VH-VL binders against Type III pantothenate kinase (coaX). Designs and how they scored, part 33

Target 1, 235 residues: Type III pantothenate kinase (coaX), of Pseudoalteromonas translucida (q3ijv0)
Amino acid sequence: MKLLIDVGNTSLKAKLWQNEQVQACDLNNLPWHAITHVIYACVGRSELLNAILAQAAFNSISCFEAKVTKTLGGLTCAYEHFNNLGIDRWLALIASFTLYPNKACIVVDAGTATTIDVLNCDGQHLGGWILPGLDLMTRSLTQNTQRVFDDENTPFTNQLGINTPNGLKNGALVATIGAINQAKPYLNDKNTQIIFAGGYGSLLQQQFKESIFDPMLVIKGLNYWYELDENSNKL
Short names: E, the ipSAE of ESMFold2; O, the ipSAE of OpenDDE; V2, 0.75 times the mean of E and O plus 0.25 times the DockQ between their complexes.

## First folded at step 17 (VH-VL; framework fv_vorsetuzumab)

Design r1 (from q1 with heavy chain R103S; at its last look DockQ between E and O 0.79; V2 from the best seeds 0.82)
Fold by OpenDDE, look of step 17:
Structure r1 (fold): chain C 235 residues (1-235), chain A 120 residues (1-120), chain B 111 residues (1-111)
Amino acid sequence: as target 1 above (235 residues)
Amino acid sequence: QVQLVQSGAEVKKPGASVKVSCKASGYTFRTYAMNWVRQAPGQGLKWMGGIIPIFGTAYYADAFKGRVTMTRDTSISTAYMELSRLRSDDTAVYYCARGYYDSGFYFDYWGQGTTVTVSS
Amino acid sequence: DIVMTQSPDSLAVSLGERATINCRASQSVSYRKNSYMHWYQQKPGQPPKLLIYAASNLESGVPDRFSGSGSGTDFTLTISSLQAEDVAVYYCQQWHSTPYTFGQGTKVEIK
């Protein structure tokens, strides 16, 4: 069993990996006797991480920090300065690469920011975009304009707005959808898999046929990072 | 600056108990492990155990299990090590040391040490 | 328990000369790219001070004349040019498995 930890800007997420499955865990009651490795990534900072790593150490468990590299197995990062790519994006790519072998992928992580990354069937990251997340899009208008107002009860829908709240939320949604669709021409393969993650990943996924939503995509990426890294070191 | 300040020297009789304190400052006490290492006169270093303050979970070396108790008071950033059933061979300098994990677990800051003398 | 054995037990070196201390573990203390070995300096009447962590990383504030190398079971601490203030006992320590264990120490003196 592996302990997987994603340290975000606002929160620390921890999961257990066993039998190719992600499992929930309680940080106050971790099964240390069954844990063989700790894999973690740091987008943000967390003091709590120190405590968890210390627990691992006292249990003689090795801990590994996932980092962005230019290459990892068959995967190649598009960034010249690969260190500037967010580790969350890299982990999502790693997971996509591993879960959908020999398929081109459009990877969308929709949270505070919406990231779109394009992966060809050969494992080459082609690049991507960073967009403001859906909430940030709507808030930016309501905070900066007196005429635009929002309603918390108005849903995001792919329809024309017939009032200001609908126009605002639906506008944000269709803009994001448009950005995702704009990624398609970069892939010549009709066998492209679109993968969604993040808080708004499910919502966006509904707009794309044959797409998938995986809320654990980044977490899975930690495991697969470790596996790929391990294999690379054996060579 | 990180500082670990330990309690003063102790003289105890065989069979007694001693409790040493280590007050931490300059960092978040709750999330760093505190370790205890002792050094007998003219001898090397021996790890006794450690505690993670935020969880209150202590880990002991087998050599000291049953005799050592590590505790903490997070409100005053203080760790405690109590050793019971003292013997003459427990005479040593006892150090508290902060544990840190970076590509491995090591002790990056140390207290000044507390001399414990066990004599009849 | 993992036994750490240092060599030599004592070393006398002239000022400005190289000092080399070896540490051998009874079993490998490396895993993948990581080596779970650290070095400490202890001056008389003082607590130990961290010098090197993870075999080869210099702790902040430590002079660059100190260096560490090695993997598996064999590790080395090197002082490239011995200074008067370097007179101390040096300890290797493994964190691969509990209990954490130290070498017996190497006393470095000026010749």
Scores: ipSAE 0.889, ipTM 0.966, lowest interface PAE 0.4, mean pLDDT 96
Fold by ESMFold2, look of step 17:
Structure r1 (fold): chain C 235 residues (1-235), chain A 120 residues (1-120), chain B 111 residues (1-111)
Amino acid sequence: as target 1 above (235 residues)
Amino acid sequence: QVQLVQSGAEVKKPGASVKVSCKASGYTFRTYAMNWVRQAPGQGLKWMGGIIPIFGTAYYADAFKGRVTMTRDTSISTAYMELSRLRSDDTAVYYCARGYYDSGFYFDYWGQGTTVTVSS
Amino acid sequence: DIVMTQSPDSLAVSLGERATINCRASQSVSYRKNSYMHWYQQKPGQPPKLLIYAASNLESGVPDRFSGSGSGTDFTLTISSLQAEDVAVYYCQQWHSTPYTFGQGTKVEIK
């Protein structure tokens, strides 16, 4: 089995991969005797990752860090300077490309930031947007203005606000929905799949009929990256 | 600034044990592996094992298994190596070394070394 | 255990000349794009100091006259222009498999 580690800006997510399935694991009791490879990606810094990778080293287990490339297995990155694309965005594209072959995708990762990436049916990443995540949008106003406040209990909805917390929260959601809708004209294919990941992915998915929420999208991308990278280096 | 400070030199009789300490400062002790490496007089380096403080798990080289114990006390950021049933060929300088994983697992900071002399 | 064998055991080189140290592993210490090999420098009375990691990457603060190359079982450390401060013992070390093992060392001195 493989150990898959995604280090984000605020947390570390670790999962096991066996039989083409993601499985939970306990970081205090990893099954090193059964693990063959560690595959990881870092958007942020994590000292806990250093400890886990040291465990792998002491168990004689190879570790591989995912990197962005201009191309990978038929997928092409839009960025001229491809290393500037966040690895989490690249992994989400890899997973979307692998799971929905020959399908155009709008890939939305709703974490600390909300990222929107557009992938056509030919495997071409067309680019995307980075927005503040829903919490960051609301916090930016409450921290930088005197008249905008939040009671910390008002939910995000798509309705017009009739008090300040409504206006703040619902404005953030409506702005995010609007950005996602603005991605649609870049695609010519009728079979567009919208895919949501991240902590607010479920909330956003509820706003779009026939969309998918995949909370393990980036983790699956790590596995597919490893499989595709290995194939591209063999001949 | 990362610093590893080891306990002082020791003279021991065959059959005794020795416990060397390594106090760490300037980094988060619990998340970095601590390795132990020894060097007999005029000889090369030999890895003895290591410990990861947050997990408490120790890993030993076979040559020392059964005689060595590696422990830590996270409250004082200190790692320990205890070698028992000492014999004359255990005379060496014993180093602690921090293990750091970044594109490879390497020993980036070393203690000053602790000389252990085993003689009758 | 993976045995690391360095050659030569000692080397005398004139100041400003090239020094070359070889290290051979008893089995491959490379896998895919990774090389599980480091080089350390040790001066008298001092602990070892990391010089090169992953076969070819220069550690921060190490002069660019040092370089490393090789893969699989055969690795080389090169000092392009020997300086007085480079007199030391040099060790290769594999971390592919525990126990981690070092070469026997190569003593570099001024001829």
Scores: ipSAE 0.770, ipTM 0.919, lowest interface PAE 0.8, mean pLDDT 91
ESMFold2 (binder alone), look of step 17: mean pLDDT 91; pTM 0.924

Design r2 (from r1 with light chain H96K; at its last look DockQ between E and O 0.69; V2 from the best seeds 0.80)
Fold by ESMFold2, look of step 17:
Structure r2 (fold): chain C 235 residues (1-235), chain A 120 residues (1-120), chain B 111 residues (1-111)
Amino acid sequence: as target 1 above (235 residues)
Amino acid sequence: QVQLVQSGAEVKKPGASVKVSCKASGYTFRTYAMNWVRQAPGQGLKWMGGIIPIFGTAYYADAFKGRVTMTRDTSISTAYMELSRLRSDDTAVYYCARGYYDSGFYFDYWGQGTTVTVSS
Amino acid sequence: DIVMTQSPDSLAVSLGERATINCRASQSVSYRKNSYMHWYQQKPGQPPKLLIYAASNLESGVPDRFSGSGSGTDFTLTISSLQAEDVAVYYCQQWKSTPYTFGQGTKVEIK
């Protein structure tokens, strides 16, 4: 069993991996007797991560940090300076490449930011975009204008707004849908898979037919990173 | 700045116990492991164990199991090591050392050491 | 327990000359990309000080005359040009498995 840890900007997500399945875990009662190694990715600092890794060390459990590389198992990163790509975006690409072989993919992670990454059917990452997430789009306007307001009960929809909360929320959703649609012309292949992750991933998935929502996409990518890393197999 | 300040020297009789304290400052005590390492006169370093304050779990080297207890008080950022049933060969300097995990688990800051002398 | 054996036990090196310390583990202290060993320096009357972590990475503030190399069971600490302030005992330490163990130490002196 592997312990998979994804440290984001504001939170830490930890899951167990066994039998090709993601399982929940309790950070205060980790089953160290069954854990064989820890795989983690870090986009922000977490002192809780340090404590967990120290606990692994005291249990003689090896820990491995995922890093972006120019290539991995047929996948190629678009960035010339590949270290500038966020590790969470790389992991989502790895998962998409592994789970949907020979498909062109548009990979959307709808969290604090919304990231859109384009992957062709040959495993070439073509690049992508970073947008404010839906809540951040909304909050930026309510905090920076006097007349734009929100209420907590107005949903995000793709309709024209007929009041201020409608206009605000629906505008954020429509802008995000529009950005995703603008990614499609970068793929000449007609066999595309749109994959959504993150807190707003389910909402966005509902706007695109034949798309999928995978809330564990980055966590799965972390496991596949470990399995595909040629350098980690040579030592 | 990170500092670890240990309690003063102790002189003990065989069969007694000693409790050494290690007061931490300059960092978030609860999320960094605290290790204990001893050094007998004219000898090298020997890891005794460690504790992770946020979890409260202590881990002991086999050579000291049954005689050592490691605890902490997070409200005063202090770790403790207690060694019982002291013998003359427990005469040593006892260090606390902060464990930090960044590309490896290493002891980046050390206390000044506490000399424990066991004599009859 | 993993036994860490250093050689030599002591060495005297002329000022400005190269000093080389070897550390051998009783079993591999490397796994995949990781080397599970560190080097510490201890000057008389002082606690140990971290010099090199993960076999080859210099700790902040350590002069670049110090370097580490090796993997598996065999590791080397090198001081390219010995300075007076480098007189100390040097320890290797593995953290691959508990109990964590140190080498017996190598005393470095000026000849």
Scores: ipSAE 0.787, ipTM 0.926, lowest interface PAE 0.8, mean pLDDT 91
Fold by OpenDDE, look of step 17:
Structure r2 (fold): chain C 235 residues (1-235), chain A 120 residues (1-120), chain B 111 residues (1-111)
Amino acid sequence: as target 1 above (235 residues)
Amino acid sequence: QVQLVQSGAEVKKPGASVKVSCKASGYTFRTYAMNWVRQAPGQGLKWMGGIIPIFGTAYYADAFKGRVTMTRDTSISTAYMELSRLRSDDTAVYYCARGYYDSGFYFDYWGQGTTVTVSS
Amino acid sequence: DIVMTQSPDSLAVSLGERATINCRASQSVSYRKNSYMHWYQQKPGQPPKLLIYAASNLESGVPDRFSGSGSGTDFTLTISSLQAEDVAVYYCQQWKSTPYTFGQGTKVEIK
């Protein structure tokens, strides 16, 4: 069993990996006797991580920090300065590469920011975009304009707005959808897999046929990172 | 600045108990492991155990299990090590040391040490 | 328990000369890219001070004349040019498995 930890800007997420599945865990009651490795990534900072790593150490468990590299197995990062790519994006790519072998992928992580990354069937990251998340899009208008107002009860839908709140939210949604669609021409493969993650990943996924929503994509990426890294070191 | 300040020297009789304190400052006490290492006169260093303050979970070396108790008071950023059933061979300087993880665990800050003398 | 053995037990070196201390573990203290070996300096009447962590990383504030190398079971601490203030006992320590263990120490003196 592996302990997987994603340290975000606002929160620390920890999961257990066993039998090719992600399992929930309680940080106050971790099964240390069954844990063989700790794999973690840091987008943000967390003091709690120190305590968890200490527990691992006292249990003689090795800890590994996932980092962005130019290459990892068959995967190649598009960034010249690969260190500037967010580890969360890299992990999502790693997971996509691993879960959908020999398929081109459009990877969308929709949270505070919406990231779109394109992966060809050969494992080459082609690049991507960073967009304001849906909430940031709507808030930016309501905070900066007196004429635009929002309603918390108005849903995001792919329809024309017939009032201001609908126009605002639906506008944000279709803009994001448009951005995702703009990624398609970069892939010549008709067999492209679109993968969604993040808080708004499910919402966006509904707009794309044959797409997948995986809320644990980044977490899975931690495991696959470790596996790929391990294999690379054996060579 | 990280500082670890330990309690003063102790003289104890065989069979007694001693409790040493280590007050931490300059960092978040709750999330860093506090360790205890002792050094007998003219000898090397021996790890006794450690505690993670936020969880209150202590880990002991087998050599000291049953005799050592590590505790903490997070409200005052203080760690405690109590050693019971003292013997003459427990005479040593006892150090508290902060554990830190970077590509492995190590002790990056140490207290000044507490001399414990066990004599009849 | 992992036994850490240092060599030599004592070392006398002239000022400005190189000092080399070896540490051998009874079993490997490395795992993949990580080496769970650290070096400490202890001067008389003082607590140990961290010098090198993870085999080769210099702790902040430590002079660059100190360096560490090695992997697996064999590790080395090197002082490139011994200074008067370097007179101390040096310890290697493993954190691969509990209990964490130290070498017996190497006393470095000026010749």
Scores: ipSAE 0.881, ipTM 0.963, lowest interface PAE 0.4, mean pLDDT 95
ESMFold2 (binder alone), look of step 17: mean pLDDT 91; pTM 0.926

Design r3 (from p1 with heavy chain R103S, light chain G33K; at its last look DockQ between E and O 0.78; V2 from the best seeds 0.81)
Fold by OpenDDE, look of step 17:
Structure r3 (fold): chain C 235 residues (1-235), chain A 120 residues (1-120), chain B 111 residues (1-111)
Amino acid sequence: as target 1 above (235 residues)
Amino acid sequence: QVQLVQSGAEVKKPGASVKVSCKASGYTFRTYAMNWVRQAPGQGLKWMGGIIPIFGTANYADAFKGRVTMTRDTSISTAYMELSRLRSDDTAVYYCARGYYDSGFYFDYWGQGTTVTVSS
Amino acid sequence: DIVMTQSPDSLAVSLGERATINCRASQSVSYRKNSYMHWYQQKPGQPPKLLIYAASNLESGVPDRFSGSGSGTDFTLTISSLQAEDVAVYYCQQWHSTPYTFGQGTKVEIK
């Protein structure tokens, strides 16, 4: 069993990996006797991480920090300065690469920011885009204009807005959908898999046929990073 | 600046207990492990155990299990080590040391040490 | 328990000369690219001070004349040019398995 930790900008998420599945866990009651490794990534900072690593240490468990590299197994990063790619994006790519072998992928992580990354069938990251997340899109207009107002009860839908709140939210959604669709021409493969993650991943996924929503994509990426890293070191 | 300040020297009789304190400052006390290492006169270093303040979980070396208790008061950033059923071979300098993990777990800051003398 | 054995027990070196201390673990204390070996300096009447962590990383504030190397079971601490203030006992320590154990120490003196 592995302990997987994602340290975000606002929160620390921890999961257990066993039998090729992600399992929930309680940080106050971790099965340390069954944990063999700790794999973690840091997009943000967390003091709590120090405590968890100390617990691992007391149990003689090795901890590994996931990092972005130019290559990892068959995967190649598009960034010249690969260190500038967010580890969350890299982990999503790693997971996509591993889960969908020999398929081109469009990987969308929709949270505070919406990231779109393109992966060809050969494991080459082609690049991507960073967009403001859906909430940030709507807030930016309501905060900067007096005429545009929102309603918390108005849903995001792929329809024309017939009032200001609908126009606002639906506009944000359609813009994001458009951005995702703009990624398709970069892939010549008809067998492209679109993968969604993040808080708005499910919402966006509904707009794309044959797409997948995986809320644990980044977490899974931690495990797969470790596996690929391990294999690379054996060579 | 990180500082660990320990309580003063102790003289105890065999069979008694001693409780040493370590007050931490200059960092987030709750999220770093506090360890205890002792050194008998003219001897090397021996790890006794450690505690993670935020969780309150302690890990002890087998040699001290049943006799040592490590605790903490997070409100005053203080760790405690209590050793019971003292014997003459417990005479040593006791150090508190902060544990840190970076590609491994090591002790990056140490207290000044507390001399405990056990004599009849 | 993992036993750490240092060699030599004592070392006398002239000022400006190289000092080398070895530490051997009873079993490997490395895993993948990580070596769970650390070095400490202890001067008389003072607590230990961290010098090197993870076999080869110099702790902040430590002079660059100190260096560490090794993997598996064999590790080395080197002082490239011994200074008067380097007179101390040096300890290796492993973190691979609990309990954490130290070497017996090496006393470094000026010849």
Scores: ipSAE 0.881, ipTM 0.963, lowest interface PAE 0.4, mean pLDDT 96
Fold by ESMFold2, look of step 17:
Structure r3 (fold): chain C 235 residues (1-235), chain A 120 residues (1-120), chain B 111 residues (1-111)
Amino acid sequence: as target 1 above (235 residues)
Amino acid sequence: QVQLVQSGAEVKKPGASVKVSCKASGYTFRTYAMNWVRQAPGQGLKWMGGIIPIFGTANYADAFKGRVTMTRDTSISTAYMELSRLRSDDTAVYYCARGYYDSGFYFDYWGQGTTVTVSS
Amino acid sequence: DIVMTQSPDSLAVSLGERATINCRASQSVSYRKNSYMHWYQQKPGQPPKLLIYAASNLESGVPDRFSGSGSGTDFTLTISSLQAEDVAVYYCQQWHSTPYTFGQGTKVEIK
């Protein structure tokens, strides 16, 4: 089995990969006897990651860091300076390309930021957008303006607001829906798959029929990155 | 600045045990592996094992397994290597070395060494 | 255990000339993009110091006259223009598999 590690700015997420499935794990009791490889992605420096990688080294287990490349298999990154693309966005593209072959995809990761990336059916990443995430949109107004306030119990909906918390929350959702809809004209393919990930991915998915929510999209992308990189090295 | 300061030289008789300490400063002790490497007089380097303080997990070279114990005390940022049933060919300088993983797992900082002499 | 064999055991090189040290592993210490090989320098009376990691990457603060190359079982450390301060013993070390093993060392002297 593989150990998959995604290190964000504030947290580390680790999962096991076995039988084409993501499984939970306990970092204090990793099954090193069964782990064959460690695959990881990170932003910045993580001392806990260093300890886990040292543990892998003492068990004679190889570790591989995922990085953005201009191409990988049939997938091509839109960015001229491809290293500027966030590794999470690249991994989400890799997962989408692998899981939905021959489909054009709009890939939406709804976390602290909302990212929208467009992938045509030929494997060309066409680019994308970075938006403030839903909570960040609302906080930016409550923290930086007078007379705008929030109610912790007011949900995000797509309706016109009839009070300040409605207007704030629903405006953030509608702006996000609008941005996703603006991605559609970049694709000439009626068979487009919209794929949602991240903490608000389920909420956004509910606004788009025939779309998919995959909370493990980036982790799956990490495994597929390794598999595609390994096949390239066999040439 | 990263420093590794080891305990002083020791003279032991065959059959005794020795415990060498390595006090770390200038970094987060608990998340970096600590390795032990020895160097017999006029000879090269031999890795004995290492420990990862946050996990308490130790790994020992087979040549020393059964005689070596590596421990740590995170409250005082100190690693220990204890070698038992000493014999004359255990006479060596014993180094602690910090293990760091970045594009490889390497020993980036070393202690000053502790001379252990085993003789009658 | 993976045996690391250096050649030569010692060499004397004139100041400003090239010094070349070879290291051979008893089995491959490379896997995909990873080279599981490091070089250390031990100056007289001092503990070892990391010089080159992952076969070819210079550690910070190491002069650019040092370089490393090789993959698989065969690796080379090169000092392009030997300086007096380079008098030391040089060790290759594999970290592919525990126990980690060092070469026997190569003593470099000024001719």
Scores: ipSAE 0.753, ipTM 0.911, lowest interface PAE 0.9, mean pLDDT 91
ESMFold2 (binder alone), look of step 17: mean pLDDT 90; pTM 0.923

